# Ledger of designs, part 372: VH-VL binders against o27280

Target 1, 266 residues: o27280
Amino acid sequence: MDSMNVPEVLEIKRIVEESESVKTFIFSWDFRREVRPGQFVMVWDFRDEKPMSVSLIDPVRSEIGISIRRVGEFTDRVHGLSEGDLLGIRGPYGRGFELMGRDILLVGGGIGMAPLAALADEATARGMRVDALVAARTADELLFLDRLEAAGVNISTCTDDGSCGFKGFAHERLLTLEENHDMAAVCGPEPMMFQVMRILDERDVPAQLSLERYMKCAVGICGQCCLDDTGFRVCAEGPVFWSQELSRVREFGRYRRDPAGRRVPW
Short names: E, the ipSAE of ESMFold2; O, the ipSAE of OpenDDE; V2, 0.75 times the mean of E and O plus 0.25 times the DockQ between their complexes.

## First folded at step 16 (VH-VL)

Design He4 (framework fv_bamlanivimab; at its last look DockQ between E and O 0.77; V2 from the best seeds 0.00; counts 0 for: pae E 2.7 > 2)
Fold by OpenDDE, look of step 16:
Structure He4 (fold): chain C 266 residues (1-266), chain A 119 residues (1-119), chain B 107 residues (1-107)
Amino acid sequence: as target 1 above (266 residues)
Amino acid sequence: QVQLVQSGAEVKKPGSSVKVSCKASGGTFRSYGISWVRQAPGQGLEWMGRIIPRFGRANYAQKFQGRVTITADKSTSTAYMELSSLRSEDTAVYYCARDDQYEGYFDPWGQGTAVTVSS
Amino acid sequence: DIQMTQSPSSLSASVGDRVTITCRASQSISSYLSWYQQKPGKAPKLLIYAASSLQSGVPSRFSGSGSGTDFTLTITSLQPEDFATYYCQQSDDTPRTFGQGTKVEIK
């Protein structure tokens, strides 16, 4: 087994509170092990292990950040940790985003903004013009606005309840925005991504989308994250997919499989 | 562009309390914190604590724990620092400053509030 | 707590001089180091963050360098408006701590 598959016990250097339910945990990172926006790591709290997206990549400080939303027992435990506490990290895994062109559109919903925040940093550092559509249920759940603004990103917000920005869903807001982007990166609730992808396809904007599925091994062996018909493994061939690839995935935007392998509608 | 405006100068007796306000204009706090830093006459800068108004939770320097309370009102974009059991050594200019969680630098700063503790 | 030690505590310089101020941390703080300028009766002003990043609007004659425990603020050519007190500040750990300050005076 490759050394990258052995969890490295790392100290939490810093904790950033992104929202009431989201924290970013910052770790020292040896960048001899390359990490790309869109890739994920397996986080081990010595009891359980879960896949998490990398939301910060800082080669200058030799640090990475992992943003975690509090949604269950595992994340409850992790959110109870303090700076100086330990976690196991293995990875990174999966296919990350590819940047192309001069103008990029980011469309993110909720915690889906995590990998996009990292991508935004890279894109702006490369001199790209970045527009970001940031969506959430409420204003207090909007993520990374300050980081994005500081990086020079042009931000548009939308919330389900209208508490900030456009009242409505991301795909509805997208219909009112310009169409002159060279590429788009999308991450968020799958129903959102599905609608956004359709709009981008109609506009002939190349799009990459990051999927979320139940992952167990992260190394393409267990098959728990396999997508129907194609056999794509989200942990190996993804989690970032081109829209053309997802067009072949029947379950995309329609259903997922739970830990027992049963189909669960979105 | 965000600006921080603090309340006016205060003169207090030993043992009393002072509450200084810091109002943000030109924007919202979002995910930024508000840190309080004081400076005694002719002395350096001393960090007292921080609040993230979005969440309402504050952290304090150990030196001031139990004596300082930092609060925020999101509806008015105002942060508060209350210091109790005042001593002559608490005579200082008190600053509020926007606190970046990622970088940890302070910008912008309020204009400062002079607090004088004397018998 | 992380102690920040600046050197020198004060210095005298002339307009056009190269000025160097050093800040040493009691332990490694990576690059979580900021520099501030303070003039009498005024609030501190952010000059440099992340050890070497120049804050928007700050003249290019200001620069920061260093990592770990040793950091330096440099003014390549001192201007009349640069006579002030300068502070370093670490943001690696809580509590946030400042250096004791360096007063740059007219020679």
Scores: ipSAE 0.675, ipTM 0.871, lowest interface PAE 1.0, mean pLDDT 94
Fold by ESMFold2, look of step 16:
Structure He4 (fold): chain C 266 residues (1-266), chain A 119 residues (1-119), chain B 107 residues (1-107)
Amino acid sequence: as target 1 above (266 residues)
Amino acid sequence: QVQLVQSGAEVKKPGSSVKVSCKASGGTFRSYGISWVRQAPGQGLEWMGRIIPRFGRANYAQKFQGRVTITADKSTSTAYMELSSLRSEDTAVYYCARDDQYEGYFDPWGQGTAVTVSS
Amino acid sequence: DIQMTQSPSSLSASVGDRVTITCRASQSISSYLSWYQQKPGKAPKLLIYAASSLQSGVPSRFSGSGSGTDFTLTITSLQPEDFATYYCQQSDDTPRTFGQGTKVEIK
């Protein structure tokens, strides 16, 4: 709540091109501001501000990485930046993932692999066995495969078009995987997460899922990120929730809210 | 496991050009850079430039700017380095290497391509 | 350009000796420093990245240390197969640059 609510203007130290549509922006970071996998930051391009997941946490080098998919005007402008250019960052915000046990399953769809890549680094550093199910529409959209392999993660892939790995949706691939995990962490399109959550609940695998909602303040004051029926604020009590908490949320997997608060279909 | 296989040795005359190929196998060519590094006989290693094949973006050491062109063909997983206006001091072994975007180390390296420039 | 200066240019040592090679950058490169081994007629081989991280398959007698501008490669018990030339390389900035090399000769 102190200086964390004001964007700090930081120089882009390095840009990693992850795919045609995804870049990771690396900044120097003072780790007196603690950062955990699953937390997010608000990225400010001096015109607009959007929540982005932290994908790299390197306290040894005092660096943080933020992965951004090009999907609109804001992200198009950010993708046009070069090393040495400036961005504002405020945060981190939200509740991160909690690790438990020895064996973790990561299930990521598209850019949802970004916070899971950070979690994978932490899990492997703790000596955990990490399996990752990495999903995308096509092989060209699978993210972080080389990085995950370098970290010692056991990767399974699926693509809608079958161009890499299992042909089909993430939850369909999940049904074909061994049921030997102490926990799971899930992030991706909400319909995918809903289907994955139901399978993991059936298997009695504790699961944490990372949600995205419209955010303005990121600290729980404005009410824009509240979930129906529970009062949970995604920016404060989340974005990471346990599957048991989400089972009580009627909107999860059903609809989303636009900036005016209207219900819209997924 | 990525492997880099380069084209064979070449003998060239001064003023001509050479184009060396570097084919990647055993992994995604698209997710990393390809750097070109040369080594003159009995000398150290000299970085020439690199390309990130997926985006076609190349950059070059200033010493080679205007003489070197680095390209990639994503469909064949092959990178190319062309050095023009060859001089006798360009006699060297030319290596390609995978350029890690996060750490910037080179691993693996191609086997090298000997290029001899003589009158 | 960031200049990388290695010391010594060459050295001669016996099997079992401890060998230390230094590398100095002309400006801070944090820990963006790699070490390579090259044997005659062969491509360089990555030993260490990120200043101190040992590459998979590299014997544990190799170690790296340092950050900022001053870095060292240490071989704690020199073996006959360690006869080679060693290079440091910075990856903090473009162009990537190498030290001039250190030739290690087995006596």
Scores: ipSAE 0.539, ipTM 0.798, lowest interface PAE 2.7, mean pLDDT 88
ESMFold2 (binder alone), look of step 16: mean pLDDT 92; pTM 0.949

Design He5 (framework fv_bamlanivimab; at its last look DockQ between E and O 0.53; V2 from the best seeds 0.00; counts 0 for: pae E 2.9 > 2)
Fold by OpenDDE, look of step 16:
Structure He5 (fold): chain C 266 residues (1-266), chain A 119 residues (1-119), chain B 107 residues (1-107)
Amino acid sequence: as target 1 above (266 residues)
Amino acid sequence: QVQLVQSGAEVKKPGSSVKVSCKASGGTFRSYSISWVRQAPGQGLEWMGRIIPRFGRANYAQKFQGRVTITADKSTSTAYMELSSLRSEDTAVYYCARDDQYEGHFDPWGQGTAVTVSS
Amino acid sequence: DIQMTQSPSSLSASVGDRVTITCRASQSISSYLSWYQQKPGKAPKLLIYAASSLQSGVPSRFSGSGSGTDFTLTITSLQPEDFATYYCQQSDDTPRTFGQGTKVEIK
């Protein structure tokens, strides 16, 4: 077994409170092990293990950040941790985002902004013009706005309740925005991504989308994250997919499989 | 572009309280973190505490715990710093500043509020 | 608390001079160090963050370096508008703490 598959026990260096439900945990990282925006790691609290996106990549400080939303027992435990506490991290895994062109559009919803925040940092460092549509249910759930602003990103916000920015969904806001982007990166609720992808396709904007599925092994063996018809493994061939690839995935935007393998509608 | 505008100068008696306001404009206030820093005449800068308005929870320097209260009103995009049991040593210019959680630097700053405590 | 010690407390320099200000932390703060410029009657202005990152709009004659406990702010060629007080600030731990300041005066 590759050494990358053995969890490394790391100390939590810093904790950033992104929202009431989201925290970013910062770790020292040996960048001899390359990590790309869009890739994920397996986080182990010595009881359970869950896949989490990398939201910060800082080669200068030799640090990475992992943003975790509080949604269940595992994340409840993790959110109870303090700086100096330990977690097991293995990875990174999966295919990350590829940057192309000069102008990039980021469309993120909720915790989906995590990998996009990391991508924004890379894109701006490369001198790209970055527009970001940041969506959430409420204003208090909008993520990474300060980071994005500091990086020079042009931000547009969207909230379901209209408490900040455009009132409505991301795809509705997108219809009112410019169409002159060289590529787009999308991550968030799958129904959102599905609608956004359709709009981008109509505009002939190349798009990459990051999918979320139940993952167990993260190494393409167990098949728990396999997508119907194609056999794509989200942990191996993804989680980042081109829109052309997802167009072949029947279940995209329609349903997912639960831990028991049952179809669950979105 | 984010701007912070603070309330006007205050003159207070010892033992009284002062409440300084800091109104933000030009951005999304709910996403901000606001720190308060004071500067006594001819002295350096001293961090007092921080609030994350979207949480409504503040952290304080131990020196001011029990005497300072930092609050925020999201509806008006305004942060407040209240200092009680004022002493002559509390005479200073009080600044609010946007606090970056990742880097921890302060930018931008308010224009400052002069607070004078005298008998 | 982390104590920040600047040196010198004051210095006299002429226009065109190279100015170096040092800041030492009582413990390692990685690169979580910022530098500010303050002129009389004005709020501090951010110059450098993350020890060496130049804030947007700040002249390139300003630079920061260092990591761990020792940090340096350098002005390669002092300009008339650079006479002011400079502060370092650590953001590695709470409470946030500042150096005592370095006043750069005209010789």
Scores: ipSAE 0.597, ipTM 0.846, lowest interface PAE 1.1, mean pLDDT 94
Fold by ESMFold2, look of step 16:
Order: sequence, then structure tokens, then C-alpha cells
Structure He5 (fold): chain C 266 residues (1-266), chain A 119 residues (1-119), chain B 107 residues (1-107)
Amino acid sequence: as target 1 above (266 residues)
Amino acid sequence: QVQLVQSGAEVKKPGSSVKVSCKASGGTFRSYSISWVRQAPGQGLEWMGRIIPRFGRANYAQKFQGRVTITADKSTSTAYMELSSLRSEDTAVYYCARDDQYEGHFDPWGQGTAVTVSS
Amino acid sequence: DIQMTQSPSSLSASVGDRVTITCRASQSISSYLSWYQQKPGKAPKLLIYAASSLQSGVPSRFSGSGSGTDFTLTITSLQPEDFATYYCQQSDDTPRTFGQGTKVEIK
């Protein structure tokens, strides 16, 4: 049953260990339910249900991959599963990335590289030139490098501690890169995305950004995914927004809210 | 990119064990695993098992379960394959190869380690 | 286990010939198929992955096609260095399995 908003129980076909804390779970998928890069799915472990990024979209093989970072009880349980075990999947949900032009820049931090890896596959399949700036705190946290290289993506890396590639933040590395892109797609920690967005806006590069901090909402009904200046529901009107849409949001990149609604710094 | 260098040839008696090493250089073990494949004289290729060296997780072909142990030492970027209870039929060249966790193809291959089991 | 059957087991050909080798899986393996070349005393060398993707540094006279259960390796204009044994390999399921090999010999 996948004609309604009900989880479909699927067998884990393959597990790829991306890092110490990130695994990609691959499932057979009927692409009569289309999936686009930037959309998310709800993953059900028969106890709890959480939103997760789609990182692999392969309609030729009829497969999708869902990348999951181990950060708590739910993700610890899922990381303990093996090939052949079952998970429930609902979706996809949300607004995905739109491709334009011939040259695309991807800027990803941490798990934010998951939807960008899927986008890279689509872009290269269309014959676009793809440059990716992959950022993390340490070398061990850089994601999808081998996969991106195999797809023909031109990779630049940066790490906060300098253990791999450029030592520093993604926006600092971006200032040293070629300015010859038709568009950009950005996903990662919100402070990184804000700094990257400002540089891309100054360069007049159309940019789409995926907001990860608000992805707890399942189908856009809960109201907790709303941005305080626009009324946008991240799970319904996003998670992917154009930079122009986000420029109207005072909250983006500047602060977050605690459970009591108080503004706190990032 | 990555190069795999294996330990040298060995001659063993039936009933003994052999341990072959496979050292990686010129790259990292990020998303790949290391597979072991053997080839008896004049015969084809036979997959034995694999390990993801960064995480130490191994699995084996059913034919070799209980006889093969695959391990890794991340600090030296070296994988090991130990085959026990050797018989003359285990005479073969043993290869290690990096395999892609997504696609499952093998590239690069080590140069091979000849193991001869003879009394 | 997924059984891989190559045809022919051997063939004789001349420099310049077009050579076709087939590989059949006992069940669908989608496009999870690779082709290798092996010369005597040497390790196998990857030629084709994902059924049709040419590995970097492999001459364009090599090509792969097929999906599901039936796959083909083609060598256009055979060269002296192409006389070798060729293997297919599936990676759709565990254990990984190989075809029995096709030996390409000089007429």
C-alpha cells in the first residue's frame, strides 16, 4: 500500500557505512512514486518515525538510499539493523531542488551533503559540470567523497581543524574558488549556509538552500517548522528555498529558538 | 590512486593455517571495503569475504565460514585474511581488492599471494 | 547464490577482429555487473562497471551493455594486448560471484 499517506514496509537491501556516525540504507523503490533531490521521507522503525534525507535516487535500478546520522535513541536503533531487516518508509515530502544552466556549485556541511549527493547524480546525468565544496569539522566527518569523485564531480574539501583540504570554514574556501557557476545548492549548518548565501548573492549566483534544522515536522501540519518572519512551513513550503525567499527571514543564520520560544544564539 | 601490496608467497602443510596481509597506500579507506578473492591454478575467481577496515566489520562466503577470518588494523592500513585447516585444494593465488560499497566492483587489486599446500 | 554463466568459454580471434563475450545471471542483477581482464600471472584489471561504465584509463574499444540477466562485453578492433581471459562479476547480492571466464586466444 503506497497510494495513501501510510508507511510502506521495505527490506534493507544494502547498507553503506559513510562515516563513524552516518550510514546509507538502500531500498528497492517503485518510481511511479517519483522522488526528487531535496525531498525527504519519514522512516518508521515500528516504534518511532523520523524525517530523513534521500541521498540516492536511482530510477534505472529502482533504488533509493536514505542517509541517517546516529544522534539519538531512534537513530541508534536504526544503525543497529542489518541488511534484510525491515523499515517503514513514507513519502517523499517537500519541495526539491531545481536545476538550471550548465555549471552548478554544491556547498555541503556534514549530513547536509546527503541531498546534495542525490542532486549531483541528477546534474551529472544531465551533462552539467558539477563542483562540490564538502565541509566538515574533521576529515573523518567528510561525506560522499568517493561517490562524488566516481560520478565525475570536481571536489574541494575543507575541515575546521585542517585535517583534510582547506583549513577553515566553507565560506572562506568559497572566496578562493572560481566564480563561473550558473547556480548553487547549499545544505548544512545554518550559520554556514547564511555566510555562503551572502557570498553567492553578492556574486549574483542563483542559490537554493535546504533548511535542516526544521525537518522534524512530518507533513507540514504541526506548525513547529514555521519561520518566524514569513510563516513558511519548512516541511511543506520547503525544505528547499531560493535565497530570495530566505532573505526575508530575520531568524535565518542569526538565532534559533529554545523550546520555550526564547531567541538564543547559534 | 590507492595501491594494495600483499605479503609474499607461502608453502604450507595440510591442516595448518596461512595469514596473508594486504597493505593500502596512497589513499584512505573512507567508503570502500577490502574483499579477498582466490584463484586456483587454471581456474576462475572465487570471492571469500570482505571487511570494512575502518569499522572492523567482516562477512564471509558460506563456503569459507568457520575456516576464514578477515581482520584489519586501521593504524597501519592493513587487512589480513587467515585460512585454517588447509587442504591441497586450497592451493591458489589469494588476492585482496578494494570494493565499492555502492557498486561492488573491485579496483584496485593487490598483486596476489601464492599459497601452496603440500606435504 | 547468483550463478554467472559466460559464453563462450574460449575463442580464437585475429588482431583487428570484433569480439563479443556474453554473461548471463541466474536472476536479475539490475546493472550490478563488472567485467575484468586478466593476463597470465597478473591480477585482474577492471574494465567495465555498472554494466556499461568504462573504467578510467581503459581504451574506448571496450564497451559493455545489458541489464537484468543478459550482459555483453564487446571489444572492437582487437589489439595484441587484448589476448587474455575475461571475467564477469555480479555485485547485486552476497556472495559476489564470477563467471567461469572466457579465454581470448590468437588464431
Scores: ipSAE 0.485, ipTM 0.778, lowest interface PAE 2.9, mean pLDDT 87
ESMFold2 (binder alone), look of step 16: mean pLDDT 92; pTM 0.945

Design He6 (framework fv_bamlanivimab; at its last look DockQ between E and O 0.80; V2 from the best seeds 0.00; counts 0 for: pae E 2.1 > 2)
Fold by ESMFold2, look of step 16:
Structure He6 (fold): chain C 266 residues (1-266), chain A 119 residues (1-119), chain B 107 residues (1-107)
Amino acid sequence: as target 1 above (266 residues)
Amino acid sequence: QVQLVQSGAEVKKPGSSVKVSCKASGGTFRSYGISWVRQAPGQGLEWMGRIIPRFGRANYAQKFQGRVTITADKSTSTAYMELSSLRSEDTAVYYCARDDQYEGHFDPWGQGTAVTVSS
Amino acid sequence: DIQMTQSPSSLSASVGDRVTITCRASQSISSYLSWYQQKPGKAPKLLIYAASSLQSGVPSRFSGSGSGTDFTLTITSLQPEDFATYYCQQSDDSPRTFGQGTKVEIK
């Protein structure tokens, strides 16, 4: 087993407050361990370890950013940290997004915008036209708007409560957008991704979707991140899958799994 | 497109306090910070501190720790800088500026508020 | 605190000249450096961020270069409106600090 399976202890260089519930933690990073948008890392707080989205990849400055949503005891502890404090990082792991063509659509819900923000930076740097549909429950939970705007991304928003942009769900807004993209990248709540995938498939738009599943080893050995019907391991064959791969997955969009592996409703 | 409009010039006595306002127009605050920078007559620029108005979190340059208080009122899209125990060397133009959390550059700037401390 | 040292403190130049201003940080600041232009009685105006990125609406005759500790602002063909004081600023560490300024005057 190689050295990437042992956490490296890193100092938090900078903390960016993205919303009341989301912070981005920035670290110095040795890019001999290359990182691609859509790959994930395991964050270790010296007590527990969770997979987290990479949202900033800056090899010029040798920096990586990891966006963490406050949702429970682990993330509460991490959100209580300050610049200069330490975290362990394992990775990166998994298959990232692949860019193609000149025109890309990003569809992100909540924290799912994190890997898409990293992808937007890469796409923009390659000279691609980037449209982003950013979804959240409320205006205050829309993520990365200022950063995306500064990168030259064309932003459409939707909120469940209508406080910003289109009132409704991301897939409803998508139905009203023009169909002129060479590819799409999608990340967010699985029910949203399922509905968005169906629309993109009908439009014949190549789509890549990023899934979250429970992870323990992150290298494919333990089997805890497996999908029904296919045996795909999210940490090894994903987390980014083509829509064609996901069309064979029975559980996608229908239920989720808790840390013990039990099926629970969305 | 966003503009920062500051309160008007003030003349103060040594030992008193001054509170300068900075109102953002062209939208509500987002995740940007508001920094305060001063410039004494004929001198360079000096960063004092900043706040992220949406979240109310402020931090200060050590030189001003204990004398400066930076606050924000989200409902009025206004940030405030209060400098206490004024001295003659505090005579300066005080600027607010929108502060990018990632890059840390300042754009746009307010028009400046001249504060004169004289006996 | 990171000290920022600009050179020269002032210079005289003619319209059409190429002007170079340097800025040195007391420690590496990667590319966390910005350049500002300030005219008398006015607020500073952002020209360059991230060492070399041109701010929207700034003429292309302005350019920035450098990384680590040594940075340069270049004006390739000085125009009458470019006579001003220029400041560098680091944003790698707190407190944010500025160079002492470089005054560009008409020769």
Scores: ipSAE 0.629, ipTM 0.828, lowest interface PAE 2.1, mean pLDDT 88
Fold by OpenDDE, look of step 16:
Structure He6 (fold): chain C 266 residues (1-266), chain A 119 residues (1-119), chain B 107 residues (1-107)
Amino acid sequence: as target 1 above (266 residues)
Amino acid sequence: QVQLVQSGAEVKKPGSSVKVSCKASGGTFRSYGISWVRQAPGQGLEWMGRIIPRFGRANYAQKFQGRVTITADKSTSTAYMELSSLRSEDTAVYYCARDDQYEGHFDPWGQGTAVTVSS
Amino acid sequence: DIQMTQSPSSLSASVGDRVTITCRASQSISSYLSWYQQKPGKAPKLLIYAASSLQSGVPSRFSGSGSGTDFTLTITSLQPEDFATYYCQQSDDSPRTFGQGTKVEIK
């Protein structure tokens, strides 16, 4: 049995409140088990298990952070936990982001900023220039702004209601930005990612996008996260995909499959 | 650049309450917290509690639980610390400081508020 | 609670001296350790965070090192403006706690 597939029971060392609905849980981590921005772990509360992105990677302190948005019963239980409580963590899984060039653009929406925050830390540590377009429905839902700013990231914000920054969607804000980057990393609502990808493609900016799908096994066996036509498994070939790969995925930006395997429109 | 400006010095009787304000200028609190730290004359620093103004929830040191209340008004970017049932031992300079949730260090600090409790 | 013990409580030094202050935690705090400088009648000033990260605007003669339970603040060449009281502070657990302070006085 592969040790990475066995949940390790870990103590919550710290809890950071990112927003009313998002908390970051920090754990001690043995970095003999390498983890990359864009990869995910399976979080087990001893009742259910859900995939979560890694939002903090700190090899100096030997810690990782997992940001979780409160959206259902499982996350409700997790958000009720305190420092010192236990969770099961297995992983990491999936393909993470690859950094290229000197200038990188991050485009994130909502909780999608979680993996991008980790990527921002790595990019800035490498001396890259990082621009981040951070989107949310409202100002109070914007994530990681202080953390990104402290890291030296140039931030542009947009909100649906105009409560902070540009009023509108991320792709609309992106259209107003003329500067091109060596690469882009995108994560957020799939309709957002779809529009952003189109713009980046037109500008010939290489882009990586992190997809979210219903995942059960996380090891590419059950097929619940399989994308139509291509056979891509989000947990194995993803969740990070190049734009060229996603251009072959018919369902991208259009629909997903629910736990019953039924098509659900975005 | 964020600066913290606190209210002026206070002189109080034993058994009374004091409420100190801490106003942020040059920016908002965002996701930062505001911690309150006091320093008795000639003594070290003592952490009292923290609030994250964005969420309005506060945590306190056990020593002050039930006697201290930390609040914040996001609309005015102001945090408050109220200490009740004052004793002579509460005579100190009270500081507010911006609290980084990730790092837990304090920066910047307010200028401090001297509170004297005497009969 | 995590107790922070500084050593020494006070020291006398001359301009140009190398000064070393130690801070020991009652339990491991990883690298969640900060150092502050306080001058009389003034608020504390952050010098070092995350055990070894120099705060912006702080002179390079200040440095921090250590992990786990043992930490050190070093001033390579003491300057006249460095005579003050220094505090370590842990942020690993609640409540946040400080060392008792180290007063650096002129010899």
Scores: ipSAE 0.746, ipTM 0.884, lowest interface PAE 0.8, mean pLDDT 94
ESMFold2 (binder alone), look of step 16: mean pLDDT 92; pTM 0.944

